# Ledger of designs, part 11: miniprotein binders against C2 domain-containing protein 3 (C2CD3)

Target 1, 169 residues: C2 domain-containing protein 3 (C2CD3), of Homo sapiens (Human) (q4ac94r1171to1339)
Amino acid sequence: SSGLLDVGLRYRRSPRTAEGVLAARTVSISVQIIRACGLQAAAKALAEREPALQFSATVGVNASVTTHLSFLPQGEQRRTHPVACSFCPEFSHHVEFTCNLVTQHCSGEACFLAELLEFAEVIFAVYHENTKSASDIISIESCKEYLLGVVKVPTKELLIKRSGITGWY
Below, E stands for the ipSAE of ESMFold2; O stands for the ipSAE of OpenDDE; V2 stands for 0.75 times the mean of E and O plus 0.25 times the DockQ between their complexes.

## First folded at step 6 (miniprotein)

Design x24 (from w1 with Y7T E14Y E33F)
Fold by ESMFold2-Fast, scan of step 6:
Structure x24 (fold): chain B 169 residues (1-169), chain A 80 residues (1-80)
Amino acid sequence: as target 1 above (169 residues)
Amino acid sequence: SEKVFITVRGDDPYKLWEIAKKVLEEARKLGLFVIVEYDPKTGTLIILVTGDSPEELEKAVELAKEIAEKYGAKVEVRRE
């Protein structure tokens, strides 16, 4: 019943009049990543696959989380700052996704956001960032990330629950 | 170019969602462009219908009212 990530999702629109809501043609989906916990098991499994990581797995991980809405392009993916040497990192991370009410990748077709959210998910990927040392300056080419876990949260209930979706996943 | 805004209010968001699906399905059979959105803050379903003729738009209005009434919801219509 214990999940890996403590998250919150909420659907928001600024206009409240019928004309204003429809004229805007956009809505915001708010995503909050509060913390991750219980990363010991994931780190142990990772160390078994990647011998070079055995030392870091006994101390803690350098965790970061990516957020991807399944119906948006990969280019809209977001990432938290990494939290070093912890099996229970706190991110206190908040992002908003602006979603078009009329179109998605299937441009030219009427795409209603509520129908889209019926089958969509918010996908969280938790990574360990290993930056032990570089021969020269530490760059992204010298940094390597390893997947610790994936959490998928269905969006079906966002338009039905006024308080949104909150909890451990 | 002709537009109709249909606003449906009710206490049960699941029923409003069912109304939205039925209106969207039936309006598309009539060849109408339909945009549907639900505002959970106010319990309001907002439907924009666009069509080429007043007769088509009036059919959409009647359809929305019939479906909403079946679910016990209130309907307001604004023509543009």
Scores: ipSAE 0.000, ipTM 0.196, lowest interface PAE 13.9, mean pLDDT 69

Design x25 (from w1 with W17F E37M L48Y)
Fold by ESMFold2-Fast, scan of step 6:
Structure x25 (fold): chain B 169 residues (1-169), chain A 80 residues (1-80)
Amino acid sequence: as target 1 above (169 residues)
Amino acid sequence: SEKVFIYVRGDDPEKLFEIAKKVLEEARKLGLEVIVMYDPKTGTLIIYVTGDSPEELEKAVELAKEIAEKYGAKVEVRRE
């Protein structure tokens, strides 16, 4: 079948003043989550795993997406706002991950970034956020989330495509 | 597989960068792959350790701890 998420990835490296033979380079990975689609199958599978969970097949799910970079701690992950009642939610979400990579400035810096991007990936987790009606739940902070799917996008293509990569995953 | 992040904290950024230099140098000699990041907000080096085996991961953890302690820094290991 087709991919679950329509995303865009781009990386940018900003030079910093070298401090001796060591340099900290600011590396930014831009992540766009445009939309998800075809969540009917994932919702059906979720309902089979969680029989007590009820949601309308004609209305959709309340989807949110977390973004995690494989080389950053899980605590650095980001999350979209939830989009209610849709099997094809439009997120139009843009987030940037910035880190200061410490490396030997005088040699191998391009190879170091190539190595990082060759094995790294961006991990998207798509959730259904099950909230009871507003009359039942006053605090949305206690709402339970259920995993719909996971999408992993390799970053190695960012070395080849300087304008970034976009597509369904 | 485990992901291992090693947090190295100190009060002197110059010492932290010296630790980073030594970790990168010694990891290279041992064929260990590490990604070293610096968080200026917290004054912390974050070392992401990659390897093909738990043995390599533990070797890198001990390497970072030994170097950091030699420079008087504190080390915290987080596994995910």
Scores: ipSAE 0.324, ipTM 0.706, lowest interface PAE 2.5, mean pLDDT 75

Design x26 (from w1 with W17Y A20L E37Q)
Fold by ESMFold2-Fast, scan of step 6:
Structure x26 (fold): chain B 169 residues (1-169), chain A 80 residues (1-80)
Amino acid sequence: as target 1 above (169 residues)
Amino acid sequence: SEKVFIYVRGDDPEKLYEILKKVLEEARKLGLEVIVQYDPKTGTLIILVTGDSPEELEKAVELAKEIAEKYGAKVEVRRE
């Protein structure tokens, strides 16, 4: 696949100390969204579904990206700042998810994070944020958002590659 | 429908907002549809005006130029 998003994923073990607990172990899952590119096709498809939206090669989209780890609640998802007027937006976005090495399975039994990562994925949703009102320029209020695409990256190789996973997806 | 893109560049968001308000008012009087994008990083306001009448579109373009120039903003126009 040629890919829509240029991303980086890293898995890092860190020792932590907490009140009454010494050397507790957690994992940081680092997610970088460097850029998106080639959004012309997605924008064209969106404009055909939403005729009120009109795009040209010179305007671009107002893109933002959400990051969701498939084994975490949707409330834990993160979002980039929007990048306006581009079909190849550069986000230079970095977030970290702190996870316990041992967590609870849906059945209530203990489950190691490594076992979850074997079957999990990082889900990136790319949106166009449409400015509807003149006041949005000064107030920066939430606008109508439209889905451009979804990219899913398996976490399986994070346990094997210490330098992480990087590339277009 | 015909499309015209009006790019307004300035360093003051309040002035860009005033320009946008006046351009929207004039475009709506001419029965035109307007879609707006704003890039705060470059200070660029992009106004897409669409309609079925080339004459009304051209009036909107000239009015937008006049309004933006009154506020000291730079204007570039592209037609599709």
Scores: ipSAE 0.015, ipTM 0.280, lowest interface PAE 6.6, mean pLDDT 73

Design x27 (from w1 with W17L K21W I35L)
Fold by ESMFold2-Fast, scan of step 6:
Structure x27 (fold): chain B 169 residues (1-169), chain A 80 residues (1-80)
Amino acid sequence: as target 1 above (169 residues)
Amino acid sequence: SEKVFIYVRGDDPEKLLEIAWKVLEEARKLGLEVLVEYDPKTGTLIILVTGDSPEELEKAVELAKEIAEKYGAKVEVRRE
C-alpha cells in the first residue's frame, strides 16, 4: 500500500451559459495526474509472465494512465501521453470532465450529480505500452495484458473539500 | 501523425541501453513520442517515434544513426 500515483481531483460549479436554456448549472471535475512512482516491482512481475518485457523491467516502462469516472460512459475516458523508459514517469497531465448537475437514470428518473458522487469513484489504470500495440489497432487487447496497476479514488468528498482531493494513491 | 521505426542491432546490451537513453532524451526535446522495446529473437532494440512534424522525425532518425554509430551499432529505419 505504498501509493502508486500522485493525483489531484477538484469539483467546481459553472454558471448557466444561457438563461432559460439550461435547467441546471454544469459542473467541472478536474483531474490531475502528476506522476507515478515505484513501477519497478510491477514491471518485474509483468516480465515474469511475458519474457519480451524483460528489457522494460530493466530500463523502465512506457507508461500511460487512463482516467475513467465510474458514472460516465467508457467513451468519456481520457488517456495521458506515454512516458518512455521510466519507473517514475512524470505526466503533468490535466483533464476536465463537464457534467450536468441534473441527469437521468436509465429508469428516466432525474437525479443530482451529488447523489452519483456519493457512491462513485475515479478509476486510474496504469499501462505499459509496447510498440506493437501502439502501431496496430488490431492488437488493442495486448494493452490489457500489460496492465501495471489500478488506483480507485472515491468522489464522495469532492463536494465537501474546497481544496479538492490530492495525494498519493 | 507519422510513425518511424528505428531498429538498432549490436553485440553489447549495455551499449544498446545507452543508445536507447540518448535517443529518448533527444526525441523528447523535439516534442516526439517514443516507445522502446527489445526483440530477443533478433537481438534488436526497437524504437518507435511518433510525431506530426516530418522535419522533427527526420532529425530524430539522424540523431539515432549518429548515436548508434558512435557505439558501433547498426541502424535500420522503417517509415509508415
Scores: ipSAE 0.057, ipTM 0.526, lowest interface PAE 5.8, mean pLDDT 74

Design x28 (from w1 with W17M K21F E37L)
Fold by ESMFold2-Fast, scan of step 6:
Structure x28 (fold): chain B 169 residues (1-169), chain A 80 residues (1-80)
Amino acid sequence: as target 1 above (169 residues)
Amino acid sequence: SEKVFIYVRGDDPEKLMEIAFKVLEEARKLGLEVIVLYDPKTGTLIILVTGDSPEELEKAVELAKEIAEKYGAKVEVRRE
């Protein structure tokens, strides 16, 4: 079990919005991406698949991380700024996901949020970004993102840890 | 596991909430599990359907589309 990303997650539920216009519960998931580490192995594997990236693998990678919630569309994903030439980039990145969950008017309304978080995940994808031309002509390979790794963090622990969870994943 | 996102857009926030509650009610009657989110910034309902069978997913998608269309809302379906 290798820890690729040092992250922090926090969950907060706000009071319901005004009646008659918005009958929803506001939930917020706070995501911190502190750093990545140990990207040498991923870079080596990438270089074996993509020979044009040999120099990137020897001098470090230009890493960026996308964050998305499993219950939100991909269009709602967020991305860090890239950190150049490092196998252990520090991002110090913070984002907030705010959602209004619509629940039925019944005695068990709180159960729907627990059900959502029990099966949901925060999904991190780590990329190498190569925006420089390998020559005077820009090819798709020189302007493309390359996947280094994927980290999935379950949200179920947020139901029992109100102060949040932190660690390497 | 398959996921389908159904986006419902309309001019009236109260009408969107009626659509949301009707979808939740009818899905419950049929034993289908759906999650409904509302984005007030764009005036959009996002209905998430998950399931193990294509038949179950399609039934839920058609249910949500029929309800939204009866209310005159615009529907977009994305499969992920």
Scores: ipSAE 0.257, ipTM 0.642, lowest interface PAE 3.0, mean pLDDT 75

Design x29 (from w1 with W17R L24W I35Y)
Fold by ESMFold2-Fast, scan of step 6:
Structure x29 (fold): chain B 169 residues (1-169), chain A 80 residues (1-80)
Amino acid sequence: as target 1 above (169 residues)
Amino acid sequence: SEKVFIYVRGDDPEKLREIAKKVWEEARKLGLEVYVEYDPKTGTLIILVTGDSPEELEKAVELAKEIAEKYGAKVEVRRE
């Protein structure tokens, strides 16, 4: 569904530091997750299969969002902090991915970042984190996570729009 | 049924746990249903109390405020 997340993407040069050697060969891809909306329908659909979600379907989900760049390993994935009991959580989340201008593809040949971005995407996965424990009346820590939705944003425009990509997805 | 949300904020998760236990016990004595969630990002305990008696719900809210105050926690209450 296309109206789930309010996001921003920007291509930026990494700033020089005291260890500035890598800064000459890298760029930063900035990702902002401002908010999500319309999570009630997804929560209700999940609650029909998963009784543990009945509370969340009624009052709001404990939403968190993972960000994955399709050309990076899964281990480079980032996650927001969860926002409790809301169908329209505000994250105000900002992360940066430091990427090499030239990377080595799985075939062993060099590949420019620009070539990767032409066909890549940023994948956002929205989860509900159930803090309720089946064996305890009090849940102080997250026990399970449930997928509410997935949003994919193509990266091809990042190279031609220096102001970045912003909008609902 | 009526619903009341009680949001409890404090610095100590163990104190929040004790608050939730005491509120659950007292609300159950009044014939009310209680649900508990925790938001680790904000350190907020969310207690939902539901029932058919507005008088007993009001009593449960008063008890929850008293219990939280004794533990030095901050309380916000919202209705359905």
Scores: ipSAE 0.013, ipTM 0.219, lowest interface PAE 8.0, mean pLDDT 73

Design x3 (from w1 with A20M E37M L48F)
Fold by ESMFold2-Fast, scan of step 6:
Structure x3 (fold): chain B 169 residues (1-169), chain A 80 residues (1-80)
Amino acid sequence: as target 1 above (169 residues)
Amino acid sequence: SEKVFIYVRGDDPEKLWEIMKKVLEEARKLGLEVIVMYDPKTGTLIIFVTGDSPEELEKAVELAKEIAEKYGAKVEVRRE
């Protein structure tokens, strides 16, 4: 039970998609966010930090997760749909990140891909959305995101496990 | 770690290649980790640089700007 998120990561590399002087290959990283679990502890810690927030065992949190790749700008981040009133939300969320990685100096040996995956990581941020308003207009005004937790998954294992990695983090 | 994105835009891929090579060489001498991406639709090199030394990151940024300007390319830097 040492983990907030049940996730899966996989990479794939397409044949060269841009070539010439600046030869590049499309690299794709697939990210699955299956579920979160045990958000009671995170909600309790959040409520201590934000006294205006109160959670009960019968209500839960309104959780959403952002996914950010460490080597892509923050503007490329993705977000799940929020799951209301749960401490164990199931997202069943799948996204793909693509980039054109320069490969001309690797002569096809994926040396730049190895370098990328060795030090990169996938960053998940889990949020609670405070949307207790009775109307859409008030919900928009009162809509604030509160951080429940952060999970970082290194991509280095993807170099040796071609089928990807899956587990709790 | 600190990280920086250096966007180098130009209409000549040969110039972008020369800029990339020189920036890559100098950044690695400074102990920085570098990933280079290329968007052919916009003619943009995207140089991701990361490391633990803010001074060395700033030196890499200044070198990239100097090299790109020498080749007549446009530079935008984003710090994260």
Scores: ipSAE 0.451, ipTM 0.752, lowest interface PAE 1.8, mean pLDDT 78

Design x30 (from w1 with L16M E37Q L45F T50Y)
Fold by ESMFold2-Fast, scan of step 6:
Structure x30 (fold): chain B 169 residues (1-169), chain A 80 residues (1-80)
Amino acid sequence: as target 1 above (169 residues)
Amino acid sequence: SEKVFIYVRGDDPEKMWEIAKKVLEEARKLGLEVIVQYDPKTGTFIILVYGDSPEELEKAVELAKEIAEKYGAKVEVRRE
């Protein structure tokens, strides 16, 4: 519940002209991940859950964020660049999801995407990226991810607010 | 290779951290992705550098060796 991520969401039809909108059966959902903050608490909780994790409070965390639209397959998930050594990482990450407007003969739904957005969420997962230890321990993976937190932002108001949805979540 | 591990080791963890931070800054300026982890059991900073440019990766390795030499630290490099 505490604000972990500073994000922005916008709904955009492209192109903007009425004639172009009729020709285009897609919309863009713009997602901005500006920054995270206060990751010390999440890192402390992670260290308690993963006692073998070699966490250094001096170094901070190597944070990356995945973005998943709840109505799209997990394979459409996007990820930020990792930001090393910070409890307050600045991502300045912008990504667009192109979503289809679906018209089906059986249902005849002209506004299918708008109906989906009423119940959908944008799901952000914040990870710490850990590398191989310099010790004698043999690991097959070069980098292991640990979940720091999950932020869910409802898309319900996305069509209502032309300026979009913005703030800490 | 698209990934390089740089291991920075010495007796003074604060000094090793300063070296690791400088390596991180220089690698980021080259457009490379970087993550850093400290291993308290061995007193080693493990720097993973990766990206699409082999030329920039080798430049980052050279800069890391230069920085470590300037500060009297030991550096080991492993490519994958």
Scores: ipSAE 0.346, ipTM 0.733, lowest interface PAE 2.3, mean pLDDT 77

Design x31 (from w1 with L16F E33T I35V L48W)
Fold by ESMFold2-Fast, scan of step 6:
Structure x31 (fold): chain B 169 residues (1-169), chain A 80 residues (1-80)
Amino acid sequence: as target 1 above (169 residues)
Amino acid sequence: SEKVFIYVRGDDPEKFWEIAKKVLEEARKLGLTVVVEYDPKTGTLIIWVTGDSPEELEKAVELAKEIAEKYGAKVEVRRE
């Protein structure tokens, strides 16, 4: 009840062959975004700073969520489809990140995945998607994104809970 | 994915919520993603639809025109 996103995280090794059972060097980090709730307050606060969002603050937002693993490049970020006109959007979104057990930081130094997970986070950013303007239909450029909130889930518990992490954040 | 912007104008903005709900329902049946907003400065309901199928996008545009026209509104479309 104190969180914005209902999510689930799981860590698994997934060998593809009998030989792979002995030599598996990758793991899967599974991320589920089930729903968001209670977006009214965030939408109203945002509308006070962005007058163009007054309608959405009253009727419901067009929410989408990005998922970013803090130790992966920004290009590995994933995004849900937007859910129109809702303060309690249901995403039912599932993605998988395939990670090497031994990887390198941007500095080029080798690091075990377990060491990264001790300090890493899954970062969820919740956005409202809105078109820029309708005053000139011909020259309208693109949709604008407005940040509604950020949820950070530490990954260190994935190392101690084999069943994964689930709940509101 | 491809995007289409549908601009709805009319004399009765109270009908725009009903237009938006019906368009959203039909576009979802076609497997499309929909975003809806209203621009009070121009009195325009803005619906943008995203999907991977040009055929389904075109069906959504046609349905939006039919729905809006039933409510006495006009539709203008911009494709990207």
Scores: ipSAE 0.150, ipTM 0.601, lowest interface PAE 4.5, mean pLDDT 77

Design x32 (from w1 with A20I E33H L45M)
Fold by ESMFold2-Fast, scan of step 6:
Structure x32 (fold): chain B 169 residues (1-169), chain A 80 residues (1-80)
Amino acid sequence: as target 1 above (169 residues)
Amino acid sequence: SEKVFIYVRGDDPEKLWEIIKKVLEEARKLGLHVIVEYDPKTGTMIILVTGDSPEELEKAVELAKEIAEKYGAKVEVRRE
């Protein structure tokens, strides 16, 4: 009942190419965002606070999703392209994060990736994208984003499930 | 990463929505990304089209004009 996003996560452990020597010091975390569903309630709630969003509440939102690994800087987050006018957008989005097996935090201590993954999560934020002042032909500067929902997927199982993590969250 | 705003105005909201659906389908075929919003104060559908190819963006603009013209709607384009 609680599933908002159909996602897949995979941890690549074995080197596959001549660059596999680099893979000995890094791993790739693969993230797929297949689709979202059930955005009607969130869109309706937004439209109650923002009358300008009534159209989106009626026909479907312009949805995009950001992916953030909780142990990486905010600047490393990724974003899907928007899917217009849909309450069940299909993203078919795939990104990879290259992570060092050993990193240093601001504290100066070395952290092993396996230890980070035990307590980390992948944070997906689903947004409705709207053009701020879109109806104002004189001054159009940026798009405004409205948060529809947040999905968090723990990464600890990536260490023990070779096939990865997949399903609705 | 280019942006184009397409404003479609008309006196029939049902016709405007039919125009928008066709524009969305054509933009999708061109590999473009679209955001749609409606301004009830002015009766204007606002389409933001984003893509990497200026040529494909221009095709989307021309297709939007052709579709809107068929339905008797007015089109204004703003490039940013």
Scores: ipSAE 0.343, ipTM 0.747, lowest interface PAE 2.6, mean pLDDT 78

Design x33 (from w1 with Y38L L45F I46Y L48R; at its last look DockQ between E and O 0.46; V2 from the best seeds 0.00; counts 0 for: pae O 7.7 > 1.5, pTM O .742 < .8)
Fold by ESMFold2-Fast, scan of step 6:
Structure x33 (fold): chain B 169 residues (1-169), chain A 80 residues (1-80)
Amino acid sequence: as target 1 above (169 residues)
Amino acid sequence: SEKVFIYVRGDDPEKLWEIAKKVLEEARKLGLEVIVELDPKTGTFYIRVTGDSPEELEKAVELAKEIAEKYGAKVEVRRE
């Protein structure tokens, strides 16, 4: 009885500069991905659709995780390093997203970060990476990614919980 | 980052998997990213090793050759 990902999220304000003045009005959203677990079922289901992946369903997947904040462009996604041949990969991954306290809507209307966090979520996508290269083919796919699962963590509590959001999801 | 592909071939699938596991363990100790996959058509193991240190990547390649040679398997390496 556990979730897919062991994660931690924290909201942090930028510290004062050496001059005693706070730099730009930004905050850091800290994301930690400690480990994934229970990837057997997803790997088995994937191998049923793609027989070439039966090996990974037997010994363990090559897992990597992307992190996407729902209110930021997809180009600002982060990704863990892959962990080979495991159904319970340990990532020990930590990244920070720098976010403006006030952002602009496309209509020019200001939007506060607290308002975004009320309805936003952190989206974790867990992938299996299959990699190969053929010596006689110049243009061949060197890596294919297969979705194993998606975990969504609401950010609603991020500003009101001093310790942040942590646990299995 | 730089990528190296290591292909391990032979006629004993269990022996090839033992080689791939040892290569994975050694590359992991060097702090390198490793992905391992089996080509079911040929029985070849594909190992991708990724890292920022050319020296550590070369160590991984040499260790892979040493391990495979000990087990009597064939190794082909492709650098990218």
Scores: ipSAE 0.532, ipTM 0.839, lowest interface PAE 1.6, mean pLDDT 80
Fold by OpenDDE base, look of step 7:
Structure x33 (fold): chain B 169 residues (1-169), chain A 80 residues (1-80)
Amino acid sequence: as target 1 above (169 residues)
Amino acid sequence: SEKVFIYVRGDDPEKLWEIAKKVLEEARKLGLEVIVELDPKTGTFYIRVTGDSPEELEKAVELAKEIAEKYGAKVEVRRE
C-alpha cells in the first residue's frame, strides 16, 4: 500500500524587465504541492518501528512536505506548513525556485540550465511533525519529525511541457 | 485566533484514542483547526484547537470534557 502526492511543475521564463539584467539570465521553476493521500499506510508501517507514531497512525498525521531541487544547495529547500491530523492533507502550496540559465562550476566550466534539468529531480519528502513545544507541554523529548515517504520527480519533463504529476511513495 | 490545548490522560490507550477521535469529529464539525499529538511517555494526548470564535472553542472544550468523563479520563485545558 502506497500513498500519493499530487504535484504540479512549470517552467517559467522570468519577465524581462528593463530594470534587471539578472532577470534575463534566470528562469523560475514553479512547484505546486496540491495534496496527498494514503498516508495512513506509511504511518502504520513506520509505527511498527516507532511506537510514538501508533497514535498518529490511527488518528491522523500532521503532514508537511519539503521540496528540493537536486542541483540546488540544500539551503534552498522549502517546506509547506503542516496540515493537521489528516491522512489526506490538502496543502495548496506554491513555491518558485529561481535558477540561473548558466551556471559556472568551480572548474570554470559553464553549464546550461537545460543540461541540468535533463538529469535533475524535484525531491519531495513527506514528514509527520510532532507539534509539542517546550512552552506548551513539559516534555523531555524535543519535537521530532518522522519521514513518511519520498517522491522524486524528474525535471526533464519541464523542458517539454507543463506538467501536473502524481507521485507515489 | 485563539488556541486551546486539551490534555487528556487515562490509563487505557484504546479509550484515549476513542476520545480523541470523537473530539476531532466534533471540532471539525465546528470548523476548527485541530492537531492531535500523543506523549508516549505519559500516555497523554493533547488536542490543539484553533479558531476565531470563542464560542466554538468553548463548545469544543465542553465536548471534550464530556466525552472524556464518559471514559473516565482526566482533562486539562490551557488557553493561549
Scores: ipSAE 0.015, ipTM 0.245, lowest interface PAE 7.7, mean pLDDT 80
Fold by ESMFold2, look of step 7:
Order: structure tokens, then sequence, then C-alpha cells
Structure x33 (fold): chain B 169 residues (1-169), chain A 80 residues (1-80)
């Protein structure tokens, strides 16, 4: 797969309370999904085994991107709106993940968010979305969406970079 | 948001693609999300339009019907 995804990550602690003696126990991890490019190669690879994708592999895919943090439940996954008929879609999408500074892991011991970020990843999945209704998908035996690629961005640099992480992946 | 499915069918794939491109352009002008796909087995262009305004969605449906009539194509609309 030779596609690229332009993303931004930023980390911010909660602001002070009005009394000043209460500390906020959450942080916000901001994820920007700006754009993608080079999706044609992935679309052509899929079209070799999925004839229904031949048109989209020629003229452009209906791209959308999901994102989630590796240490949060999959139910916290977010998704962009689709961008039609493009191999270089512009999403300009922004999501916020609220995270606790201290959390419980499977051993029962407390774990600081910073410790999680050392080994965590933000996971992006790029899909081509099917245009058919749910009823039509079932009756024609088609798929709701087709995976074009996965991008994983380590979060450890958020621990030291106040400006955040931006760029192509 | 709400979704409307517009199925455009005919016997000339090049005309159908021109219809789909015009529908895409007009739906985008209305601020609607739109995606398009061809089903090669049935020769049908499937257009999905998504928006929060029922008024703008109906405008997109009417425009698709007008464009398809100019090219002699048939249109079916489903609201799910």
Amino acid sequence: as target 1 above (169 residues)
Amino acid sequence: SEKVFIYVRGDDPEKLWEIAKKVLEEARKLGLEVIVELDPKTGTFYIRVTGDSPEELEKAVELAKEIAEKYGAKVEVRRE
C-alpha cells in the first residue's frame, strides 16, 4: 500500500477550576484528519478481487477515515464523513478524545496517562464506502465498506512536544 | 442527518456517468454529502446523499430527476 494520510495530534490538560484547589483529572487528545493521497494503488489492489470496485479504482474512491486510541475501547472510535470520487480526499476533520490522567489497567494497578502514551498508538483506517442501502447490500451480497489501508502513529512524542505531532504518514 | 438513495439506470454508461457527475456537483453546491458508485451487473449508478436539511435533500432529489430526464434515464429514490 502506497497511500499517505496527513494528520495532526495535540495534547492538552484540562484547565484550572474556579476554586483553584481542585485539579482537573482529564486531558484532551486532539486528532486532526486533514487529507489523504495516493489511494489509487490500494483501490486497484482491491478491485482485482472485488469487481464492484473497478469503477471506483478508475475514477476515485468514496473515502472515509476512522480513528481511535489504542488504549481506549473500540466504542470510542470516530469517523469522518466520506469524500466522493477522489484519490486525494480533503477531510479537514477534528475529533477530541477525553482521557483520564490516571486509569486502571488489567493488573489492577493505577497507570498514568503518560505511561500509556509511551507505547500507545493512534490508529487510522481508510475505507471506501459502499453507496448502497443496507437492504440492497444484503440482497446483492455486497460489503458496507472496503479497507484501503491502516496507519498507526505512535503517541510517545506527545510527552515532550507541546506543539504536537503533524505530518504525512 | 438523513440519507437518500438515488438509483439512476439506463443503457448508456457514459450518459449515466455524466448524470452522476452533474448530481454530485449540484448536491455539493447545496452543502450535502454525496458519494457515487456504479454497479456493473445492473448498470445502475447508486448515489447516496446525506444531509441535515430535508429541504436541501429534496432539492437534490428533484435536480437528479431533472438531469436524468434530460438524458432519458430512469430514476428511483429510496429514503432510509
Scores: ipSAE 0.164, ipTM 0.610, lowest interface PAE 5.4, mean pLDDT 78
ESMFold2 (binder alone), look of step 7: mean pLDDT 75; pTM 0.674

Design x34 (from w1 with P13L I35M Y38W)
Fold by ESMFold2-Fast, scan of step 6:
Structure x34 (fold): chain B 169 residues (1-169), chain A 80 residues (1-80)
Amino acid sequence: as target 1 above (169 residues)
Amino acid sequence: SEKVFIYVRGDDLEKLWEIAKKVLEEARKLGLEVMVEWDPKTGTLIILVTGDSPEELEKAVELAKEIAEKYGAKVEVRRE
């Protein structure tokens, strides 16, 4: 099936020396968001719910993507820069989550990271960000965001595949 | 973070889109966040630029005015 987000995920534990591996207490989860495409359908559905919004084949949406690891608090969430006026925005966004080998589940329970990754997912939320005219006092202080879609990528294969997970989701 | 709204007016969407692309490119080189909206009813392109550096924000405004001038578009700026 066709996906909306072209992403890549990798798991690394550094350093690689024997002594360093024994001493290492953290691991890295790298997340790359390359692009989104085919946002026309999501924009049309959004416009039906929000009549004041207008989308055309020429204009597109102001898209941004948030990345959330399901076992981390929402405050650890990352966000891309917005890409203006495109139904196929290129983000070229790369972020790294540094996690302890023993981490705390959102339920307050301590778990080993490898055990959490077996059942966890990376959650990508795609938004349209709106700005209003200069005369709108509310828009001066804040930008409104509208959900276009959600993509979830399981993390279980990160421990199995050295090259990581890559593809359209 | 500081915000600057740049309003570009014209009747040629293709030219306004080219202005937006060039402004986006330059503002991002300065480490600034950019968002654009098109209002077809008023023929207004709304460019929101945000960042932590007042100097870089002012450079973005100057570049936007220069770019718009090359296309014969009118510019209005609102700082926040």
Scores: ipSAE 0.020, ipTM 0.344, lowest interface PAE 6.7, mean pLDDT 72

